# Designs tried in a protein design chat: VHH binders against Large ribosomal subunit protein uL24 (rplX). Part 1

Scores and structures below are computed, not measured.

Target 1, 123 residues: Large ribosomal subunit protein uL24 (rplX), of Solibacter usitatus (q01wa3)
Amino acid sequence: MAIAKRKPAEPVRIELKKEDTVKVLTGRDKGKEGRVLAVNRETGKVLVEHVMMIKRHTRPNPGKQIKGGIAERESPINASNVLIVCPGCHKAVRIAHHIDKIAGGKARRTRVCRKCGQTLDRK
Unless a header shows other numbers, all headers, positions and changes below count from the first letter of the chain; Kabat numbers aren't used for antibody chains.
F, E and O stand for the ipSAE by ESMFold2-Fast, ESMFold2 and OpenDDE, each averaged over both directions (binder to target, target to binder). V2 = 0.75 x the mean of E and O + 0.25 x the DockQ between their complexes.
[cut] marks letters that were taken out.
Atom coordinates printed by the task and the answers are left out, and those that the model quotes come from them; centres of patches stay.

## First folded at step 1 (VHH)

Design z1
Fold by OpenDDE, look of step 4:
Structure z1 (fold): chain B 123 residues (1-123), chain A 121 residues (1-121)
Amino acid sequence: as target 1 above (123 residues)
Amino acid sequence: DVQLVESGGGLVQPGGSLRLSCVASGFTFSDYAMGWVRQAPGKGLEWVSDISSGGSTGYADSVKGRFAISRDNAKNTLYLQMNRLKPEDTAVYYCAKDYYDSSGYEEFDYAGQGTQVTVSS
């Protein structure tokens, strides 16, 4: 009996990317800036460096050389609670998109700063 | 080959409404996100709206609250309801198949001829 594969959940729209610099808009870490470490499009959350730090109890795992104890780590924050910091104008901004025509009747969407127009995508 | 055929454009006065349609062929329509892009005179292409295969919608700030994107997978058709039209909405509107390349960039296939929307008093 072929087990029907579960249809994957529709991913949540997130404009942020790993390595973006973002500013927190609300909560305990409001105003703090940090680098995006991970994006989770299933939960709609991002992991930001030094943001939402929590203490985590880690179970020892000798097979993976993991020592037990208490460690501090970042916890995910909702992507809607942060803004990207533009590398050009250095402000927390909303993301706009520019469309670049490419060959074959196709186009590429690139992220740009809504304030100064600078591209937010890395080369 | 991907085929996209737009229709529904026309001349309307400011504050008027139009409904655009796009009939898609050459691919499994229901498996792909679709969208609309537009090109105004003397300007580059602008993203207007998109809808995922699951029905999640997105809009450019310039059209949010005025435009509504929808799809009928049974008819392989994409729609754009445009209300409270403004002169700055004047453009050729293209239907686009949305996809990601291997580098994670979002790309559009807009091989259609587009449909002209003109908003003028």
Scores: ipSAE 0.028, ipTM 0.442, lowest interface PAE 2.7, mean pLDDT 85
Fold by ESMFold2, look of step 4:
Structure z1 (fold): chain B 123 residues (1-123), chain A 121 residues (1-121)
Amino acid sequence: as target 1 above (123 residues)
Amino acid sequence: DVQLVESGGGLVQPGGSLRLSCVASGFTFSDYAMGWVRQAPGKGLEWVSDISSGGSTGYADSVKGRFAISRDNAKNTLYLQMNRLKPEDTAVYYCAKDYYDSSGYEEFDYAGQGTQVTVSS
């Protein structure tokens, strides 16, 4: 008989950043594209604009410019269920990295499109 | 006063293995993402792998499945296990410290001398 040994779940690595455009790969919103609103590296999930919409009761909060009431809000989706959309080649792509040396023994790492090499770090 | 001391490089034949070490001092090691970058002769720096302070790992496509990064926070030491080495892995390998980001991806310090890895014949 085959015996599977359980292992602790490996922490989820997320290359996505706020403001990336992503394409949803699975689930009820498959095929939608949207802007990443937030990244939670502890849970491995992201909020994507207009994806996984739920109704939420929101209290008024003038300090955060929140009107209050019941509104639709995004709910988290696993980062593994989306791919970044390259602004240069307009395809859902894997991320690669480019490194530039800067002064003082430092370097800057930027994300680039694996297919076309266009930078993904616009801002 | 950040100090990064790499070791464990050497000459190996294709298909061989090496384990690199980087001993760090001058900062609170456990608070920072750490990584490995390499520079082949005549080329710029290339990202190889990193590991966040929370243990999340990343690998360049060219090394994924062959290299394994790890850290020992009690020893202030970063490791890179390199298996199935190829001639294109030939480079000076530098330990990298994330200067400004505890999650580990934007800017690096690579202040050490590096350790030479040569894969040939």
Scores: ipSAE 0.011, ipTM 0.447, lowest interface PAE 9.0, mean pLDDT 79

## First folded at step 4 (VHH; from z1 with D31S G58Y)

Design z20
Fold by ESMFold2, look of step 7:
Structure z20 (fold): chain B 123 residues (1-123), chain A 121 residues (1-121)
Amino acid sequence: as target 1 above (123 residues)
Amino acid sequence: DVQLVESGGGLVQPGGSLRLSCVASGFTFSSYAMGWVRQAPGKGLEWVSDISSGGSTYYADSVKGRFAISRDNAKNTLYLQMNRLKPEDTAVYYCAKDYYDSSGYEEFDYAGQGTQVTVSS
């Protein structure tokens, strides 16, 4: 009996964190690796170092000694368009979770590499 | 076309063991990650385990330490050794071909009827 293919549900929330190394899966920067600079959980987007570079008009800010003009900076990319690069196996991988019991009967959910099991959380 | 044929299910008492098999055809088995998903009565699909083309294994928290996934590329066969079975493991188990496209989505193939596992005293 044949059952039609089923696509997995898209992720509901961002599992990525600042300082993760990610690989871009699609678009003009496909294949680039970069560090996550920011995560916007309201929009589901991330800034990745040197990815989706655009020219932006920057207003003068004398209080921070910023001279106005046109500067290059990263623009947001959908978090679903990147995968984390595991520091242990150095491959772009899906994130899995491990649940540790900690003091007080509480549980902590940590991120692990789905392929090799090494922790993805910073020490 | 891709075909996956599951077998090895049955009725077992709590604490018992079963070994599921999945014979694959219609694709280069050794090149793909393979996995098991299950569906308990009245519930949605639950990912159970997968194994990469290189042999790395991954498990859902609910089965880790009790189930062992393996593959025999010479026989185009995927296995799931299920130990210390619990009533909560009762489900139809489906073999799945796991692949990843460039858009960041996963699709998996499943075929046929699956194999029923029932854990009851």
Scores: ipSAE 0.000, ipTM 0.092, lowest interface PAE 17.3, mean pLDDT 74
Fold by OpenDDE, look of step 7:
Structure z20 (fold): chain B 123 residues (1-123), chain A 121 residues (1-121)
Amino acid sequence: as target 1 above (123 residues)
Amino acid sequence: DVQLVESGGGLVQPGGSLRLSCVASGFTFSSYAMGWVRQAPGKGLEWVSDISSGGSTYYADSVKGRFAISRDNAKNTLYLQMNRLKPEDTAVYYCAKDYYDSSGYEEFDYAGQGTQVTVSS
């Protein structure tokens, strides 16, 4: 009996990108701003610098030269709980999309600020 | 050779409806998110709607509640049902194939000439 491989789940549509500056909308870190370190489209979460910090205990493993200790690191936050901070108006905003160039049958999709129209994409 | 052929445009009165179609060829249609963009006279291209390969739909605020995007993978066809049309919806509408990478949707491909939608009393 050939077990049919289940098609992988479609990635969650996240419009945020690495290096975006975002503002937390809710929770313990509400109001905090930070840089996006990673985007996980499978889980729909983003890693934001200094946001959702947790303490992780590491057990010592002398055989692997691992020193035990307590380390603090960021934990993922749901992408829906953050907004991009516009570099133009410096507000936390929703993202709009425009196509600014068409050439040879191709067009670039550009993120823009819904408030001031500033492009959110880096050159 | 990717081809996208739009149809269904026309002249309608405000409040009217149109249904656009886009027949795709030259690629595995079911594997790609598809979308619609439009260009109004004197304006740049505007994103209208997307549908993922899995069927998730997304809309620009300007068309939410009025437009509905859908797809038939068996027919390699993308649709856009446009209801309660407004004069500001007047534009050439283009079918677009999304390019998705690790950073998100970055690019659209299209090969059609678009279809003209005119909303006027």
Scores: ipSAE 0.025, ipTM 0.292, lowest interface PAE 6.8, mean pLDDT 84

## First folded at step 7 (VHH)

Design t3
Fold by ESMFold2, look of step 9:
Structure t3 (fold): chain B 123 residues (1-123), chain A 123 residues (1-123)
Amino acid sequence: as target 1 above (123 residues)
Amino acid sequence: DVQLVESGGGLVQPGGSLRLSCVASGFTFSSYAMGWVRQAPGKGLEWVSDISSGGSTYYADSVKGRFAISRDNAKNTLYLQMNRLKPEDTAVYYCAKDSYTNPTGYTEVFDYAGQGTQVTVSS
């Protein structure tokens, strides 16, 4: 048997964070804006509020007082298919970085809007 | 005690190449993401490139396609190959160590304790 050994998988680098507002660039939801609900760095995908909605059927269960019916939930979308919307300039933008020097010979890299420079990181 | 010693800078004409080195000690080199930041005259620190502990590379838009970051864990050494150098690349280049073992690959806080190495692109 042939066994291909690979280095351990790394998380996919995704610069988006929960609570960012993003705009969908492609696909059936192109142009929609929504809040990032989750970031999955193992798959490189994000959940965006009201984007890629799927219908799920829940079976009735009278014993647990579950009526049954159709529930809608978001499904994952590739992080590469969205852009962050800057809260300051209200445009879908690429992320740039700002470096602040801090004590002890250290620095902090934060996300900023490439167009207007406003911070994209929540404090 | 983290020590980072940069070298390999110098004077080069536009279009030329340089290869920077950073010898690291005082920590388990292979466990940390490493990177380069630079400071041009009269300006703040600018992020240039990162390499994860697993070898994944990332670049600022201004250097993508021209610079190549690499590491040699056996020598505790980080490298930056700089090609097609431009006058705007003139800066002191600092080696940067992620402050944490970061399995996500995103570097938020970093150490830049070395003296830096001067790169001057002119003539």
Scores: ipSAE 0.375, ipTM 0.717, lowest interface PAE 2.1, mean pLDDT 84
Fold by OpenDDE, look of step 7:
Structure t3 (fold): chain B 123 residues (1-123), chain A 123 residues (1-123)
Amino acid sequence: as target 1 above (123 residues)
Amino acid sequence: DVQLVESGGGLVQPGGSLRLSCVASGFTFSSYAMGWVRQAPGKGLEWVSDISSGGSTYYADSVKGRFAISRDNAKNTLYLQMNRLKPEDTAVYYCAKDSYTNPTGYTEVFDYAGQGTQVTVSS
């Protein structure tokens, strides 16, 4: 039985960047805003500050002086479940792109707010 | 010297198809992400699509599901298959080279572009 090679899921392009402010659209943390701590382009997920908090039990390891305990940490959320909060209009928005010519014949793609047109890229 | 030469543009009726090609030279084609940008009359440059060195493909919302980007590294050629063309797709299409060798394909800066090829969609 030829295991149908699952077409590698086309990697979802994540337009979010570290330090972006995002709003959660769905799930337990719907409506919550937080800063993006990490972006994983391979999994299509982002780590957002104080979002999707989970309790992790750490086993005590006396040899390493690790005290057993419960640590709370963020867990990754699918990037499709968050929207960037525009620093201009302060709304959760979709990202548009603008291409500007820069010195030397180079073109730079900038993220812009689809609603107000403000650049989302931090200087 | 880096060179990008586009071809395949022309006049087509709405609903028609075109296939653009871009032949690259002067750099290690397989190492760089490549993309397509377009400029409609009286409008600024718009990002259309890009493909990473690893083959990951990305599309603007305006062309998603209709356009397909691909590459042949052995031929140093980038392609853009355009189906179900609309009048709003009328533009000069440019092949563009990513400034960076990023396998994830997120292109922020294009350092070179070709002369462009005219695509006109009209009844």
Scores: ipSAE 0.081, ipTM 0.491, lowest interface PAE 2.2, mean pLDDT 86

## First folded at step 9 (VHH; from t3 with K64E T107M)

Design u6
Fold by OpenDDE, look of step 9:
Structure u6 (fold): chain B 123 residues (1-123), chain A 123 residues (1-123)
Amino acid sequence: as target 1 above (123 residues)
Amino acid sequence: DVQLVESGGGLVQPGGSLRLSCVASGFTFSSYAMGWVRQAPGKGLEWVSDISSGGSTYYADSVEGRFAISRDNAKNTLYLQMNRLKPEDTAVYYCAKDSYTNPTGYMEVFDYAGQGTQVTVSS
């Protein structure tokens, strides 16, 4: 009898993007700001530069010029525990969306600052 | 040709409820995330809610806890249950189709919208 494979879980919606600047809201790194290095929609977590640093065993990777050993690396933090820092007003803010018409009869939902209205998306 | 036909709008008092429907045709409905956007008088288009092809639901903060998006793939129909309506919910509501078959349910770009249905919340 073939065991039916479980349907993979739906990815978690995260409005943050790589290269966003975020501020940590809770935990040992509360108040710290950093650049988003990675977004994992499967786990709902983000990797933020210099946030949640841990000692990690690194395997040597000659292709990436990585030497093996123990190094400090960032660990993922829940996306809900950070806010984007607006490049306009420089505050940690929630993301709003503006819908813009684009070429070809399409419309794009653009991220904007809820406080000052500045676009958060990079051109 | 892609068609989206909204219905269910009307005039309601504050605190009232409405249920919007959108019948889709001309594409494989079940493969696409679908959503609702609205445009209030004198304002731009605002994202309201979307639902992934897998059924994951997402809401704007302004409607979270009051609105519920759902879909019936067998009927090619998208729904929006709107409860505890407020005057600020007054708008034309449009059904929108994601431009891509995105399993993440992130409707960042949509390529089709219906003619809209008017929702008026007034005492």
Scores: ipSAE 0.428, ipTM 0.722, lowest interface PAE 1.1, mean pLDDT 89
Fold by ESMFold2, look of step 11:
Structure u6 (fold): chain B 123 residues (1-123), chain A 123 residues (1-123)
Amino acid sequence: as target 1 above (123 residues)
Amino acid sequence: DVQLVESGGGLVQPGGSLRLSCVASGFTFSSYAMGWVRQAPGKGLEWVSDISSGGSTYYADSVEGRFAISRDNAKNTLYLQMNRLKPEDTAVYYCAKDSYTNPTGYMEVFDYAGQGTQVTVSS
């Protein structure tokens, strides 16, 4: 094995984006559908609206006008545990890709539904 | 200006192998994800493979297991080893540079400024 320079931590490849609708494939929320609220490429996890709900205890801070108590929020779930739901065929599907040429000698790779070919990117 | 110079294409029989090269200049090569796209006769651009700045590799389903992407940052050179070539692999192959230094490594918008290199797989 050759000696190599240390590399920076590399983000996890995730094709999901904020605002995608996804279906949970396993775990306590299996079968739920929800909107992706955040994608964390350092951990490989996503936040999905109303999925993996937890209660968080917040300390009171009257100086900052923060009322204490318990708030509900989503907790992260592995991106591998969800599939995107195609808005056109309404099924959980694998992602395929389409390439469009754009100005300036550039191109854009977009996500399309493997089953029906409809775009998975919003307008 | 960004320059991408592809080479290594040719005519081969089904089952044969080719190694493509892309020499890059005009940017900090090691900071960008790089990749290959191809255009078959009469068709649009198709994503083939990419490699992150950190060396992680990704492949289209149609080529996984047969193609191997690699990079040599010291030589500003991107490679594509193509094995078990099929007539369906016939295309002009273009070197692609991510338009951003995005740490995700996902090439959504990219430059493909080279002339490409022709690969023809025919009996």
Scores: ipSAE 0.450, ipTM 0.772, lowest interface PAE 1.3, mean pLDDT 85
Fold by OpenDDE, look of step 11:
Parts: C-alpha cells; structure tokens; sequence
Structure u6 (fold): chain B 123 residues (1-123), chain A 123 residues (1-123)
C-alpha cells in the first residue's frame, strides 16, 4: 500500500506577527486585547497573551526540576478570530498593504491600517 | 541573473479578460513565492497577488474574486488570470519574486526584474 505522501500541509496565511496587539472577536474572551506571543502558520492559530487561558496540570519531574502543580497558560486561538489593534487609531482593523521601494531594486510590502493608513510594522 | 519576463497584456474593454504570464529564470522558481504588482499612471506600486511555493494564493481586496494567480513550476511560469476587468485595473503589471526563501511562504520583500506588461482597460 503506497503510503500516499501527505502533501505537506500548506501553511495558512496569517498576516499577524509576534508582538502585535490584537483584539478577540468571538468566544469567551471576546473584546479582550492582548499581545501576540506566537504565530503558528501550520495550524492557523495565534497565541495571545492572557487569552484562552487554560489550567494545565504539570506532573512533577524531579529530574527536570519541574515542580508539580497547576499552571495557567494561554491556549491558541484561531487567527481569524482576532484583529490587529492599530497603534495609531487604536481600533481593531483589517490589515492593508503598502508597497515601499527599498534599496537594491527591491520592494517591501508593509502592513498598514485600513482605517488610518498607519504602518503596523515595527521599524 | 534573475530574469522575469512578463507578457499577455493588452487593450480590453471593461468586463473583459486577460491572462498574464511571467517566465522566470536565474533562480529555482519552485522554491520561491511569486507575485504580481502593478503601477497605474501617476500612482505607486500596488500589490496585486502572490502565490507561495506550495500554491497558497493571496489577493488584494481590489482584485479578489476577479483575478486568479497560478504557477507552473515545470515551466517556470507565473500566471495571472484577470477577469471582469475594470478601468481601474489599467496599469503596468510586473512579476515579482520573493527575495527570500521565506519559510512562511509569504512575500514581504520582493524583487521584480521584468519590463512589465501593459494592461489597458478602456471602453
């Protein structure tokens, strides 16, 4: 039986970046804002600070100096369920793109706020 | 040297269709995301669409639902099917290459080395 080579899962396009501030659009944490801690393009999810908090029981591992206990940790949220908060207008907005010419005959696509036009990319 | 040669432009009436092609050389085509940018008269460069090495597509809002980007890695060719063309689509269209083998597959920094192909939509 030819193991069908699973086509490598094409990464989901996520325009969010680490350290972006996002607002949750739906679910238990609707309306909550937080910083993006991680982006997972394979799963299409983002980890947002203090969003989707879950209690995780950690078994003590003396060998790794891990104290057993209940740790609260963020769980991933679907990237489609959050919007970036513009640092300029402070609104949850969709991301637009602007093309900037850079040296060497290259151009850069920069993220901009669809509402106020402010760049969302950190210089 | 990286070469991108665009073709397929022309004069069409509003509502018409065109198919652009871009033949790439000088790099491993299949390893890079590719895209289209355009420049209308008196305007700056505008991002139109891109396709990842894996085939994930993304479109500017202005062309979403009307344009379709595709690629043939065997032919080192990038395509842009343009349907339901509008006068505002009038521009020189350029083929663009991701400047990096970005593991994310998204074009942030890109090169374009072609002469471009003129697309004119007019009644």
Amino acid sequence: as target 1 above (123 residues)
Amino acid sequence: DVQLVESGGGLVQPGGSLRLSCVASGFTFSSYAMGWVRQAPGKGLEWVSDISSGGSTYYADSVEGRFAISRDNAKNTLYLQMNRLKPEDTAVYYCAKDSYTNPTGYMEVFDYAGQGTQVTVSS
Scores: ipSAE 0.385, ipTM 0.701, lowest interface PAE 1.1, mean pLDDT 88
Fold by ESMFold2, look of step 9:
Structure u6 (fold): chain B 123 residues (1-123), chain A 123 residues (1-123)
Amino acid sequence: as target 1 above (123 residues)
Amino acid sequence: DVQLVESGGGLVQPGGSLRLSCVASGFTFSSYAMGWVRQAPGKGLEWVSDISSGGSTYYADSVEGRFAISRDNAKNTLYLQMNRLKPEDTAVYYCAKDSYTNPTGYMEVFDYAGQGTQVTVSS
């Protein structure tokens, strides 16, 4: 009996982008603000600078010229647990959208602050 | 060339319903996110809704709960069911095609090449 192929998993829609400043809404880092370092659309998670820090021990391995030590790095958090911080009004806000007409019969949808209308997209 | 033909507009009283259609040709419909934008008299374009190539739907705050976007890939047709219409919904509605097969699942740059269909909501 043939099993129908599964539809490919659709990427999780995340409106956050690298370099956005976000505010953490829940958990041990609630209230912290940080820069988005990465967006993983397969998992729906983001890395936020200085948020959810973990320490890893790396054993020395002289045979591979690896010095041991402790390294810190961010661990992923769910994108739904943060809000973008508007650079204009400095509040954590939901994203709204603005449409600009551009050349060639096209338009561009850009992100704007729901509260103050300032663009959230970098130039 | 890309062709987008909108239909289904009309004059309705507040609280009424309309169903818009958009027949598409000139591209592989199932590979692209599709959406609706509208232009009220004297206003710029406003994003209304989009639907990913995988069928996930998204709505502007002003229409969520009242409008339903859908697509029929076999008929190359996009739909917008509009319920509980308000005078503020009065606009020309345009079918929108993502300009690219965007793996993020949302439209940033899009084509809105049709003539649109007029929706008028008034007493």
Scores: ipSAE 0.442, ipTM 0.763, lowest interface PAE 1.6, mean pLDDT 85

## First folded at step 12 (VHH; from u6 with T104Y)

Design x1
Fold by ESMFold2, look of step 12:
Structure x1 (fold): chain B 123 residues (1-123), chain A 123 residues (1-123)
Amino acid sequence: as target 1 above (123 residues)
Amino acid sequence: DVQLVESGGGLVQPGGSLRLSCVASGFTFSSYAMGWVRQAPGKGLEWVSDISSGGSTYYADSVEGRFAISRDNAKNTLYLQMNRLKPEDTAVYYCAKDSYTNPYGYMEVFDYAGQGTQVTVSS
């Protein structure tokens, strides 16, 4: 009996970008807002500043002059569990798109706030 | 030297169907995400759908569940099956080619160099 071979996976589509402000929709940090620190399109997850904090223990090692201690770091959260906060209307919103024609028969699709229409792609 | 030739448009009654085709040349078709944008009379360009080089599909809310994008890499051809057409779907439809290979599964800067194909949905 032959075992079926897995199909290759593609990166997950995430429209969030670094430096976006997002609001957490579910889980222990529901309602928090934070800045996107990283987007992992291979896993579909994001790191959000001050969200899903975990403690990392570093053992003291006086022989190597390591003081040790506890550091807090963000852990990944599924991108579907956050929503971008519009800098113009200050609400958690869905992303809509605007297309600008540019030279050479090209166009650029940009993110805009579905509620107020303001661009989400500021520099 | 990207060439995109759209066809398959026409006049249909509301509720009808059309299948659009786009024959591409001047680039390695299978390496790029492809998509459809449309322009209604007096309006700007609107994103409709795209399909990644690996076959993953994405749709604007206004067409989700009614339109189906597909590609045939052997024929360098992109398709859009349009079902349950509404008067608001009336537009010139343009084939779009991602300007870059996009590992993140979405199209941001794109070429729409063809003449487009007119779709008119009217009672």
Scores: ipSAE 0.424, ipTM 0.748, lowest interface PAE 1.6, mean pLDDT 85
Fold by OpenDDE, look of step 14:
Structure x1 (fold): chain B 123 residues (1-123), chain A 123 residues (1-123)
Amino acid sequence: as target 1 above (123 residues)
Amino acid sequence: DVQLVESGGGLVQPGGSLRLSCVASGFTFSSYAMGWVRQAPGKGLEWVSDISSGGSTYYADSVEGRFAISRDNAKNTLYLQMNRLKPEDTAVYYCAKDSYTNPYGYMEVFDYAGQGTQVTVSS
C-alpha cells in the first residue's frame, strides 16, 4: 500500500529579521535584549545573541583547526517569545505595517513601530 | 499582463457582512501569495490580509477574528469574507499579488491592479 507522501510543510511566517534587536518576554532569559543572529522559518525560531545559552561539546577537528572542548552557544528561541525593540522609542513593541506605493503599480510593505510609528526596517 | 478585478463591495450597516472577490489573470495564480489591502478616506494604504500559495492565512490585528481570506486556485479567485463590519472598515479594498513566488508567504513587495471595490459601513 503506497503511503501518500505528505505535502511538505510550509515555512512559518516570521516578521523578525536578522540584525533586529529583540527583548525576551518569557523564560529564564526574560527581559534580556539581544541582536537576532538568525531566523529559522522552518522551525519558527530565532537565534538571539547571548540568549538561551547552552554548553556544547565540540569535537576536535585538527583539519579545520577546531579545538575540542566545551563551548557556550546560543540556542533557538521561539519567535513568539520575543518582541522587537524599536530603535526610536526603545520599547519592546509589536510590529505594524505601512504600505507605500512604488513605481510600476507596486507597493512596499514596511515594518513600523506600533507605538511611535518609526520605521523598523533598515535603510 | 497581470489583471486583478475586485468585486463584492457595497453599503452595509455596522455588524453586517460582505464577501469580496478578486479574479486574477495574466499569471500563474496558484504560485503566488495573494492578499487584500485597503485605503480609507484621507489615509494611506493598509494591509488587511494575505494567503500564501500553500494556503496559510494572515491577518492584520484590526480585522483578526472578523475577516477570513480564502482562495480558489481552479477559478483564479481570491475571497475576503468580512463579518461584524465596523465603520472604521470603510475603505476601497484592493486585491494584491505578491511580486515574488516566495514560499514564505510574506508579501513585502506586492502588485495590485484594478480599481478596487468600495466598502462602506454606515448606520
Scores: ipSAE 0.313, ipTM 0.633, lowest interface PAE 1.4, mean pLDDT 87

